# Miniprotein binders against b1l550, part 222

Target 1, 279 residues: b1l550
Amino acid sequence: MRLPEELLERARDIHSEAPSHRIKLDRVGSFGLKVPVEFKGFLLLAEADVWVSLPEGRRGVDLSRQVEAIYELSNPPKDPFSLCREAAISLLEKLNYADSSGVSIRFDAPLQDGESLKYYGVEISSIASDEIINKIRVEILGMTACPCTAELIRAYKSSEIAATHTQRSLGILEVSTKAEHPDPDKLASIIERAMSSPLRTYTKRPDEGGLVIRSLSNARLAEDVVREMIHLFLEEFGHLPEDTHILAAVRSMESVHMHDIYAERSFSLDEIRKEISSH

## First folded at step 15 (miniprotein)

Design v75L
Fold by ESMFold2-Fast, scan of step 15:
Structure v75L (fold): chain B 279 residues (1-279), chain A 89 residues (1-89)
Amino acid sequence: as target 1 above (279 residues)
Amino acid sequence: SEFTVEAEINGVRIRIEVEVDGKEIRITVTIEKDGRRIRFMYVITSPEKLEKYLEEIERIIRMFGVDPEEVKRLLEEARRLAEEILERL
């Protein structure tokens, strides 16, 4: 039973009322929405959060307008980057009391791996106010091999390729920019190339042997991987605005320890260029 | 090496700036409506990206209640300018 429309005319407009306390809220919204997106030929189920700022004099946000904004823009499914940017701007246009809006979208991105697929994590956001800031975080697993243990074994045996421990390492690149979101496949490629070797969805014994030999002959500290990621990032994305901020990080799940090793560097393009040019 | 296309349509003020930045083209869009200003940008590295982002810009501008035909005219001018620059790079 649908209630009579006449009841809406008599009901209080709760959202427009003064709140119990005149306090601004930074983010009020609908979180954990499931939305279909189109990513490089794949239809994927993504998870989205949408939000706006709430001024100190207003009790609540019209949550139905937030959901309408993203769902209108997601039918038919479109690329998650355009969806993210368009939805953030749409929220500001639809909710005139808000000073800012935001959208985040998370999904696992397929990446071609021979005749199979592998997956890496993508989280993007767009925050709109008097300008729009676009953020992307890419996480992908790779393999690292310890150069310290390799050198000890090499010294002992005088061999060209030393035995050492290998482990899965998580590479992370996060970019915040006024320009459009960078291509996540390129970010994933940078991370994989910085590692001792990439990981694969499946391998047969000859391919597995090759992967292991590649890792062992290319042993890298977490610190080496972060520096290489930064170097490769600058080669690929040095054209982004100078105030673009980057986080490069590696978490190595050390096979010989009960704990992980972590290395990171945060920087702006302007900052890192000045640092590199001083050497 | 910088061009600006602007229009004011029913109180909505739109500015599209096309400029060269190194080997890339930067397109900046500013929309002003009802006392609010929003500015966003794209870095164009290929003709395919130009087409994609001009379509996105069209969809965004239309959210502000601008006449679709006026938006198409504005974007066709921006496209022409950007294509001229891309041919020189």
Scores: ipSAE 0.778, ipTM 0.919, lowest interface PAE 0.9, mean pLDDT 86

Design v75V
Fold by ESMFold2-Fast, scan of step 15:
Structure v75V (fold): chain B 279 residues (1-279), chain A 89 residues (1-89)
Amino acid sequence: as target 1 above (279 residues)
Amino acid sequence: SEFTVEAEINGVRIRIEVEVDGKEIRITVTIEKDGRRIRFMYVITSPEKLEKYLEEIERIIRMFGVDPEEVKRLVEEARRLAEEILERL
């Protein structure tokens, strides 16, 4: 049951009233919305947050307009990157009292893995004010093999075949840019190529043996993986604006330890080019 | 080289700038309405990206209450300029 619409004429407009305290709020919005998105031929369930800034003289945000904005743009389902950028701009246009708006969208992205699929994590955002800043974070698991133990075993056996422990490692690339969001599949590819080997959803024994041999023949420290990720990123995305910010990180779930090893580097394109060029 | 397409439609000021930087094309869109300015950009590395992002630009401009046919003409002029540049790369 719904109340008569005539009651709206008599009700106070609470959101437009002055607040008890004249304080600006940075983010007021609808969080944890479920939205369908279309990603490279797949219909996926994503989770979205939408928000705007609230000026010091206004009591509240019209939350229904926020939800309307993202749902109007997500029907029919569309590319989550376009949805993110368009919704952020739409929020500013629809909510004229706001100085800034933002949208975040999270989903698991399918990636072709032989005849099956594997999945990697994607979180994107767009924050709009007088300019738009687009951010993407990609996380994918790969395999690393320890070069230190490999060297010890090689010395012990005088063997050409490396033997060492292997473990799952989580690779992370995060990019913040004034340009459109980078292609997440390319970011995932960079991470996997930097690892000792990629992980598979399904392997038969001969294929599993091949992955193990590949990993052992390509032993890498977490520090090596981060440096390789940065190198590969610059080859693929060096064309982005110079003020683009990147975080490259690896969390190695060490099979011989009860704790993880972590390595990271944050940088701008301008900063890293100067660093590399100084040698 | 740099090319600019400008229009003022229903009180909304729109500027689309197309710039060449190395092998890439940068498209920057500025929209001004009721004292508010919003600027955003794309880096175009292929004809497929150009088509996709010009369509997105058209959808975004239309959010500001401008005449759809005038928006379409503005975007098609930007497309023509960008395509000329891409053919020369």
Scores: ipSAE 0.782, ipTM 0.923, lowest interface PAE 0.9, mean pLDDT 87

Design v76K
Fold by ESMFold2-Fast, scan of step 15:
Structure v76K (fold): chain B 279 residues (1-279), chain A 89 residues (1-89)
Amino acid sequence: as target 1 above (279 residues)
Amino acid sequence: SEFTVEAEINGVRIRIEVEVDGKEIRITVTIEKDGRRIRFMYVITSPEKLEKYLEEIERIIRMFGVDPEEVKRLIKEARRLAEEILERL
């Protein structure tokens, strides 16, 4: 049922009214929207949140304009990074009472893995005001092998291939920058190269044996993985603005414990270069 | 080196700055309309990225009610400057 349009002449414009309390709100928006995106040849279903700031003198946000902004830009589907940046700017242009806008988009990114695919997590955002700040978080699983137990077993049995426990470890790189979002595949590659070995979606027994031997021969502490991720990040993305902020972290799901091991470091490019140069 | 392309179209002021930083090209876009200013940037590492981000810049500028033909002229000039720099890196 569609009500007559002439009722709009009698209805109050609730959103434009003064609120009961003159309090600014930081984020008011539409959360959990499903949007199609095109990522490196794949059509994916992503989840999006869109929001704007609300000034103290205005009762509500025009939510229909927010949904229009992202859906107009998502049809036909386009890459999620351009969608994120364009939608944030579009929200500010469409909702002129807002001081800032934001968009976040989350999806599982396919990564070619031999003749199969594996997936890693991507969450991005763009926050627009007088500048745009772009953030990307990449999470991918890899394998780590414990060097401490490897050394103890080698001492015990003098073996060339030391036995040790292996486990899945989640590598995390988060980047916040005034430049465009970094390529998530490159971030995923950095994480995988820092690990003892990557994980595979599918492997036959001989390949599985090779992967295990690779991991055992490249045993790494969680602390080693984080340091290697930072080193590799600087090689690939050292050209980003000096005020770019990075979080590098690993969560090792230790196979010999009921708890996880976690290591992290947050830094700006300016900060880390000064630290490395002073030591 | 730094190059700037500026235009004021239908009350919208657009500034595109193309500069070299090390081996990369930085493109910074500033748009001013109705007392609001927004600034965003891209770091260009390849010709493919240049084309992609110039197309995005064009779409963004058009959101501000700028004449599409004027936007295309502005983007064409920015492309020329950026390509000239890329050929020398």
Scores: ipSAE 0.777, ipTM 0.922, lowest interface PAE 0.9, mean pLDDT 87

Design v77K
Fold by ESMFold2-Fast, scan of step 15:
Structure v77K (fold): chain B 279 residues (1-279), chain A 89 residues (1-89)
Amino acid sequence: as target 1 above (279 residues)
Amino acid sequence: SEFTVEAEINGVRIRIEVEVDGKEIRITVTIEKDGRRIRFMYVITSPEKLEKYLEEIERIIRMFGVDPEEVKRLIEKARRLAEEILERL
């Protein structure tokens, strides 16, 4: 069964009515949508959130129109970065009562790992108003080795073994910019190169031994990794607008502790260049 | 140096600015319709990126109800300017 059309013609337009309280809402939308995206030759399942601002005098948002907008733009599947930017603009154009719109898209990105694949986390957003701000967050696991314990073991008079503990560490780079989203593979590469060693999906014993030796010979504090990530970021992405904001962070899941170690730095490109040049 | 391509089509005002900053080309797009303005930009580092983002710009402008043929002409003008600049880098 379906309802007669005349019922819809006589029904109240709830969304356009005045609300019970004249309060603006910052984000009203459809969250947790599943959308297919094409990423560097892979067809992936991504999760998307779409929203708009709601003015104080309007009761509701047309949520069906939001969902239609993103699905129209995602069929056929396309590059998630273009989808994010285009959908944010489309929402603002389609829902003219809104002052701003936003889209975020999350997925696990494949990365070539020898003859296999490994995956890293990507979350992107585009927020549109009078301008568009694009944001990307990349998270990837790597290995760190403790230089403090290494030094203590070298000083230990009863031992000829130089060793230290190793652990998985999560590297994070987040970039907010008026320009297009940076390439996530390049951000992931920066994080991995800043670590004591990257992680692998699988290794044979000799290759596993090599990774451990590499990590031990390149022992780094979380603080060292953050500084190296910033240095490498500036080499790769120093061309972005000066008001681009970056967060570089490392969370080390310490193998000798019940707790994690965390280090971070937030900065704009203009700010960090002045800081470095003051030395 | 900087160059601007602009058009007004069915009450939609479109401005595409192409400028050089260091070794990069910046493309800024401004669209105005029904009293609303939106501006967005790209930093172009290669010919491949230029083509990709011009295609995206074309799709975005078409969302505003602009005639597809007029959008294609606008994009072609922007492409020629950007290509000329990119060859000089």
Scores: ipSAE 0.774, ipTM 0.920, lowest interface PAE 1.0, mean pLDDT 86

Design v77Q
Fold by ESMFold2-Fast, scan of step 15:
Structure v77Q (fold): chain B 279 residues (1-279), chain A 89 residues (1-89)
Amino acid sequence: as target 1 above (279 residues)
Amino acid sequence: SEFTVEAEINGVRIRIEVEVDGKEIRITVTIEKDGRRIRFMYVITSPEKLEKYLEEIERIIRMFGVDPEEVKRLIEQARRLAEEILERL
């Protein structure tokens, strides 16, 4: 049912009225929207949040205009990164009372794994004001093998490939930049290359043995993985603006413990270059 | 080297700056309308990325209610300048 449009002419404009208290709100919007996106040949259903700042003198936000902004840009489905950036700018243009706008989009990125499929997590955002800040977070599981136990077993048996425990480890790269979002496949690749070995969705016994041997031959502490991720990131993305901020982290689900091991480092490109050049 | 293309279309001021940033091309877009200014940028590492982000810039500028044909002309000017720079890298 639709009420007669003539009622709009008689109704108060609630959103433009003065609020009960003159307090600015940082984020007011529509959260948990489902939006179709096109990602590297795949049509995916992503989850999106859209918001704007609300000035102290205005009672409410035009929520329908927020939803219209992102849906207009998502039909036909497009690259989620372009959608994120364009929607953030569109929100500021459509809602002139706002000082800032933001969009976040979350999805599982498919990655071909032989005749099967594996996934990694992607969360992106764009926050627009007098400039735009783009953020991307990529999470992917890999395998690590403990070098400490390997060394103990080597001392016991004197073998070139020592037995040790292996476990799933979650690698995390988060990048905040004034430039466009980095390619998530490249971020996922960096994480996997920093691990003792990647994980697969489907393995046959010979392939499984190969992954285990690869992991054992490339044993790494969580600390080693974070340092390698940073090294590989700088090789691939060192061209980004110097004020680009990065978080590199690993959470290792230790198979011999009831608890996890966690290692992280946050830095700007300017900061890390000065640190590396001092050594 | 650095190049700038500017246009003012029905009260909307658009500035596109194309500059060399190390081994890459940096494109910065500034849009000014109704007292609001917004600036955003791209780092171009390949001809493929140049075309992709020029198309995105065109879509963004069009959101501000400017004449599509004037926007297309502005984007073509920026493309020529970026291609000239790319040839010299």
Scores: ipSAE 0.775, ipTM 0.921, lowest interface PAE 0.9, mean pLDDT 86

Design v78I
Fold by ESMFold2-Fast, scan of step 15:
Structure v78I (fold): chain B 279 residues (1-279), chain A 89 residues (1-89)
Amino acid sequence: as target 1 above (279 residues)
Amino acid sequence: SEFTVEAEINGVRIRIEVEVDGKEIRITVTIEKDGRRIRFMYVITSPEKLEKYLEEIERIIRMFGVDPEEVKRLIEEIRRLAEEILERL
């Protein structure tokens, strides 16, 4: 059903009215939208949030216009990074009362794993005001092996055996930049290379044995993994603007404990270069 | 080297700066319309990225209600300048 157009002409414009209380709101929008995106040859279902700031003198946001904007930009499905940036700018252009706009998009990204696929988590955002700030967070599981227990076992037997416990560890890289979003596959690769070994979707016994031996030969503390992630990030993405901010973190799901171990470091590119060069 | 191209199309002021930083090219776009200013940036590390982000810049500028033909000419000028720089890196 559709109401007569005559009623629309006589209806008050509620959104443009003064609010009951003259208070600014930071984010007003449509959250949990399902949008199709094209990622490296895959058609994926992503989840999106879109919002704008609301000035103190305006009662409401035109939410239907927000939804129309992102759906129009997502048809045909496009690269989620371009969608994120374009939608944030589009929202500012369409909703001229807003001081800022934002878009967040979340999806699981496929990654080639031998002859199969594995998946890692991606969350991106673009926040537009006088400038645009782009953020990406990549999370992927890998394997770590404990060097402390390895050393104890070696000492116990007076032998050079690489025996220790292994566990799944979640690696996290988050990047906030004025430049375009970094390639998530490269961020995932950095995380995996920093680990004792990557995880696989499927292995046969000989390959599984090889991965375990590799992990044991490359035993690393969570602290070691974070430092290696930072080192590898600087090699790959050192070209980003100096005010780019990075969070590198590892959560190790310790197989010998009921609790996890966590290590992190936040830094800007300018800050970390000065730190590394000053000794 | 640094290049700046400025255009005013249908009351929209567009400024595109192309700058070399190390072996990369930085493209900064500033759009001003009806008292609002927005600035955004790309770091170009390959010819493939240049083509991709020039297409995105064109789509973004067109959102501001400007003449598509004039936007196309502006983007073609930026492509020429950026390609000359990439050939020297």
Scores: ipSAE 0.787, ipTM 0.926, lowest interface PAE 0.9, mean pLDDT 86
Fold by OpenDDE base, second read of step 16:
Structure v78I (fold): chain B 279 residues (1-279), chain A 89 residues (1-89)
Amino acid sequence: as target 1 above (279 residues)
Amino acid sequence: SEFTVEAEINGVRIRIEVEVDGKEIRITVTIEKDGRRIRFMYVITSPEKLEKYLEEIERIIRMFGVDPEEVKRLIEEIRRLAEEILERL
């Protein structure tokens, strides 16, 4: 049932009214939208959040216009990066009272693993004001082998390949830049290469043994993984703006402890270059 | 900057700045309308990326109510100039 349009002329525009308290809000929007995106030939249903700032003189945001903005851009489905950037800009244009906008898009990205698929988590964001900042967070699981336990066992049994505990480790790269979002597959690859070994969706018995042996031969602390992630990131993405901010982190789900080991470094490209050059 | 293209169309001011950084070009777009400014940037490392992001820039500029044919002409000018730069890198 549609109400007669004539009734709209009699109704107060609640959103445009002055609020009882003149306070600016930083973010007002719709969270948990589902939007189709195209990623590497896959059509995915991503989760999206859209928001704008609300000035002190306006009671509410035109939420319908926010939703329209992202869905208009989502048909036909496009890459989530372009969608994110375009939607953030569209929100500012459509909602002329807002001084800032934001879009976040989350999905599991498919990653080829031989004849099977594995995945990594992606969160893409664009925050628009006078400038647009693009943020991407990539999370992928890998495997780490502990070098400390390996050394203890080697010392005890005098074996060339020492047994050690292995665990799943979550690697995280978060990049915030004035440039476009960096390639998520490259970020995922950096994380995997920084670990003792990648995880596999499908392993044949010989492959499983080889995977474990590789991990044992490449035992790494969580700290080693983070440092390697940073190193590999600089090699691949050193071309990004110097004010680009990076979070490199690892959460190791330790198999011998009930708690996780966590390591991180937050840095800008200019900061880390100065640090490395000083040594 | 290697070059800057500026246009003012129906009260929308568009500035596209192209800079060379090593083997890459940086495209910075600034759009000004009704006292608002929005700036965004791309790092172009390949012809394929150039085309992709030019198409995006075209779509974005059109969101501000700029005539599609005028936007198309602007984008074509940038494409030509950017391709010439990429060929030299």
Scores: ipSAE 0.805, ipTM 0.932, lowest interface PAE 0.6, mean pLDDT 92

Design v78S
Fold by ESMFold2-Fast, scan of step 15:
Structure v78S (fold): chain B 279 residues (1-279), chain A 89 residues (1-89)
Amino acid sequence: as target 1 above (279 residues)
Amino acid sequence: SEFTVEAEINGVRIRIEVEVDGKEIRITVTIEKDGRRIRFMYVITSPEKLEKYLEEIERIIRMFGVDPEEVKRLIEESRRLAEEILERL
């Protein structure tokens, strides 16, 4: 049922009214929207959240305008990074009572894996106020092999390649910057190169054996992986603004323990350069 | 070196700054309308990236109700400056 538009002329504008309590809200918006995006030749279904700040003197936000803004910008489907930045600015322009706006978009990104595909997690955001802060988080699984157990077994057996336990490890890189979002494929590549070996969607027995041997020959602690991720990040993305903030982390799902091992480091580019140059 | 392109079109003030930052080009866009100011930036590492982000900048500026012809002029001026700098990197 569609009510007559003449009825709307008599309806109060609830959103513009004073609230029961004069309290500012940080994020009010439409969450869990399904949005098609174009990522490196793939059409993907992404999930988006859009929001604005709400001043203490205003009862509500025009949620219909938020949904309209992101859907207008997503038709035809476009690059999720441009969509994220453009939608945040659009929201701030359309809703002039807001001090800030934000958009987040999350999806599983395909990555070529031989003749198949594998997937890694991507979550991006853009928060607009007097400036825009862009954030990206990439998570991808890899393999690590324990150097401690490898060394003990080598001492015991004097083998050319020591046996050790291997496990899946989740690598995480999160970047917050005033510049555009970094390329997620490059972040995923950094994480995989820091690991003992990458994981594959499909291997035949000879290839699987080779992957395992490679991992065993490149045994790394979670701490080693985080340090290598930071080193590789600086080589690839050292050109970003000095106030860019990075989180590098690894969660190792230890095959010999009932618990995981976790290592992380947060830093700004300015901070890490001073630390490295002081040594 | 630094170059700046400025325009004021029907109350909307637009400033595009093109700067050298190491081996990269930094493009900063500032838009002021109705007492609100927003600033955003890009780091240009290749000609391909330059084209992509100039197109995005054009779409963003157009959201503010600016004359499309004037926006196109600003983008062309910014491209010329950025390309001139990029040839020297």
Scores: ipSAE 0.778, ipTM 0.921, lowest interface PAE 0.9, mean pLDDT 86

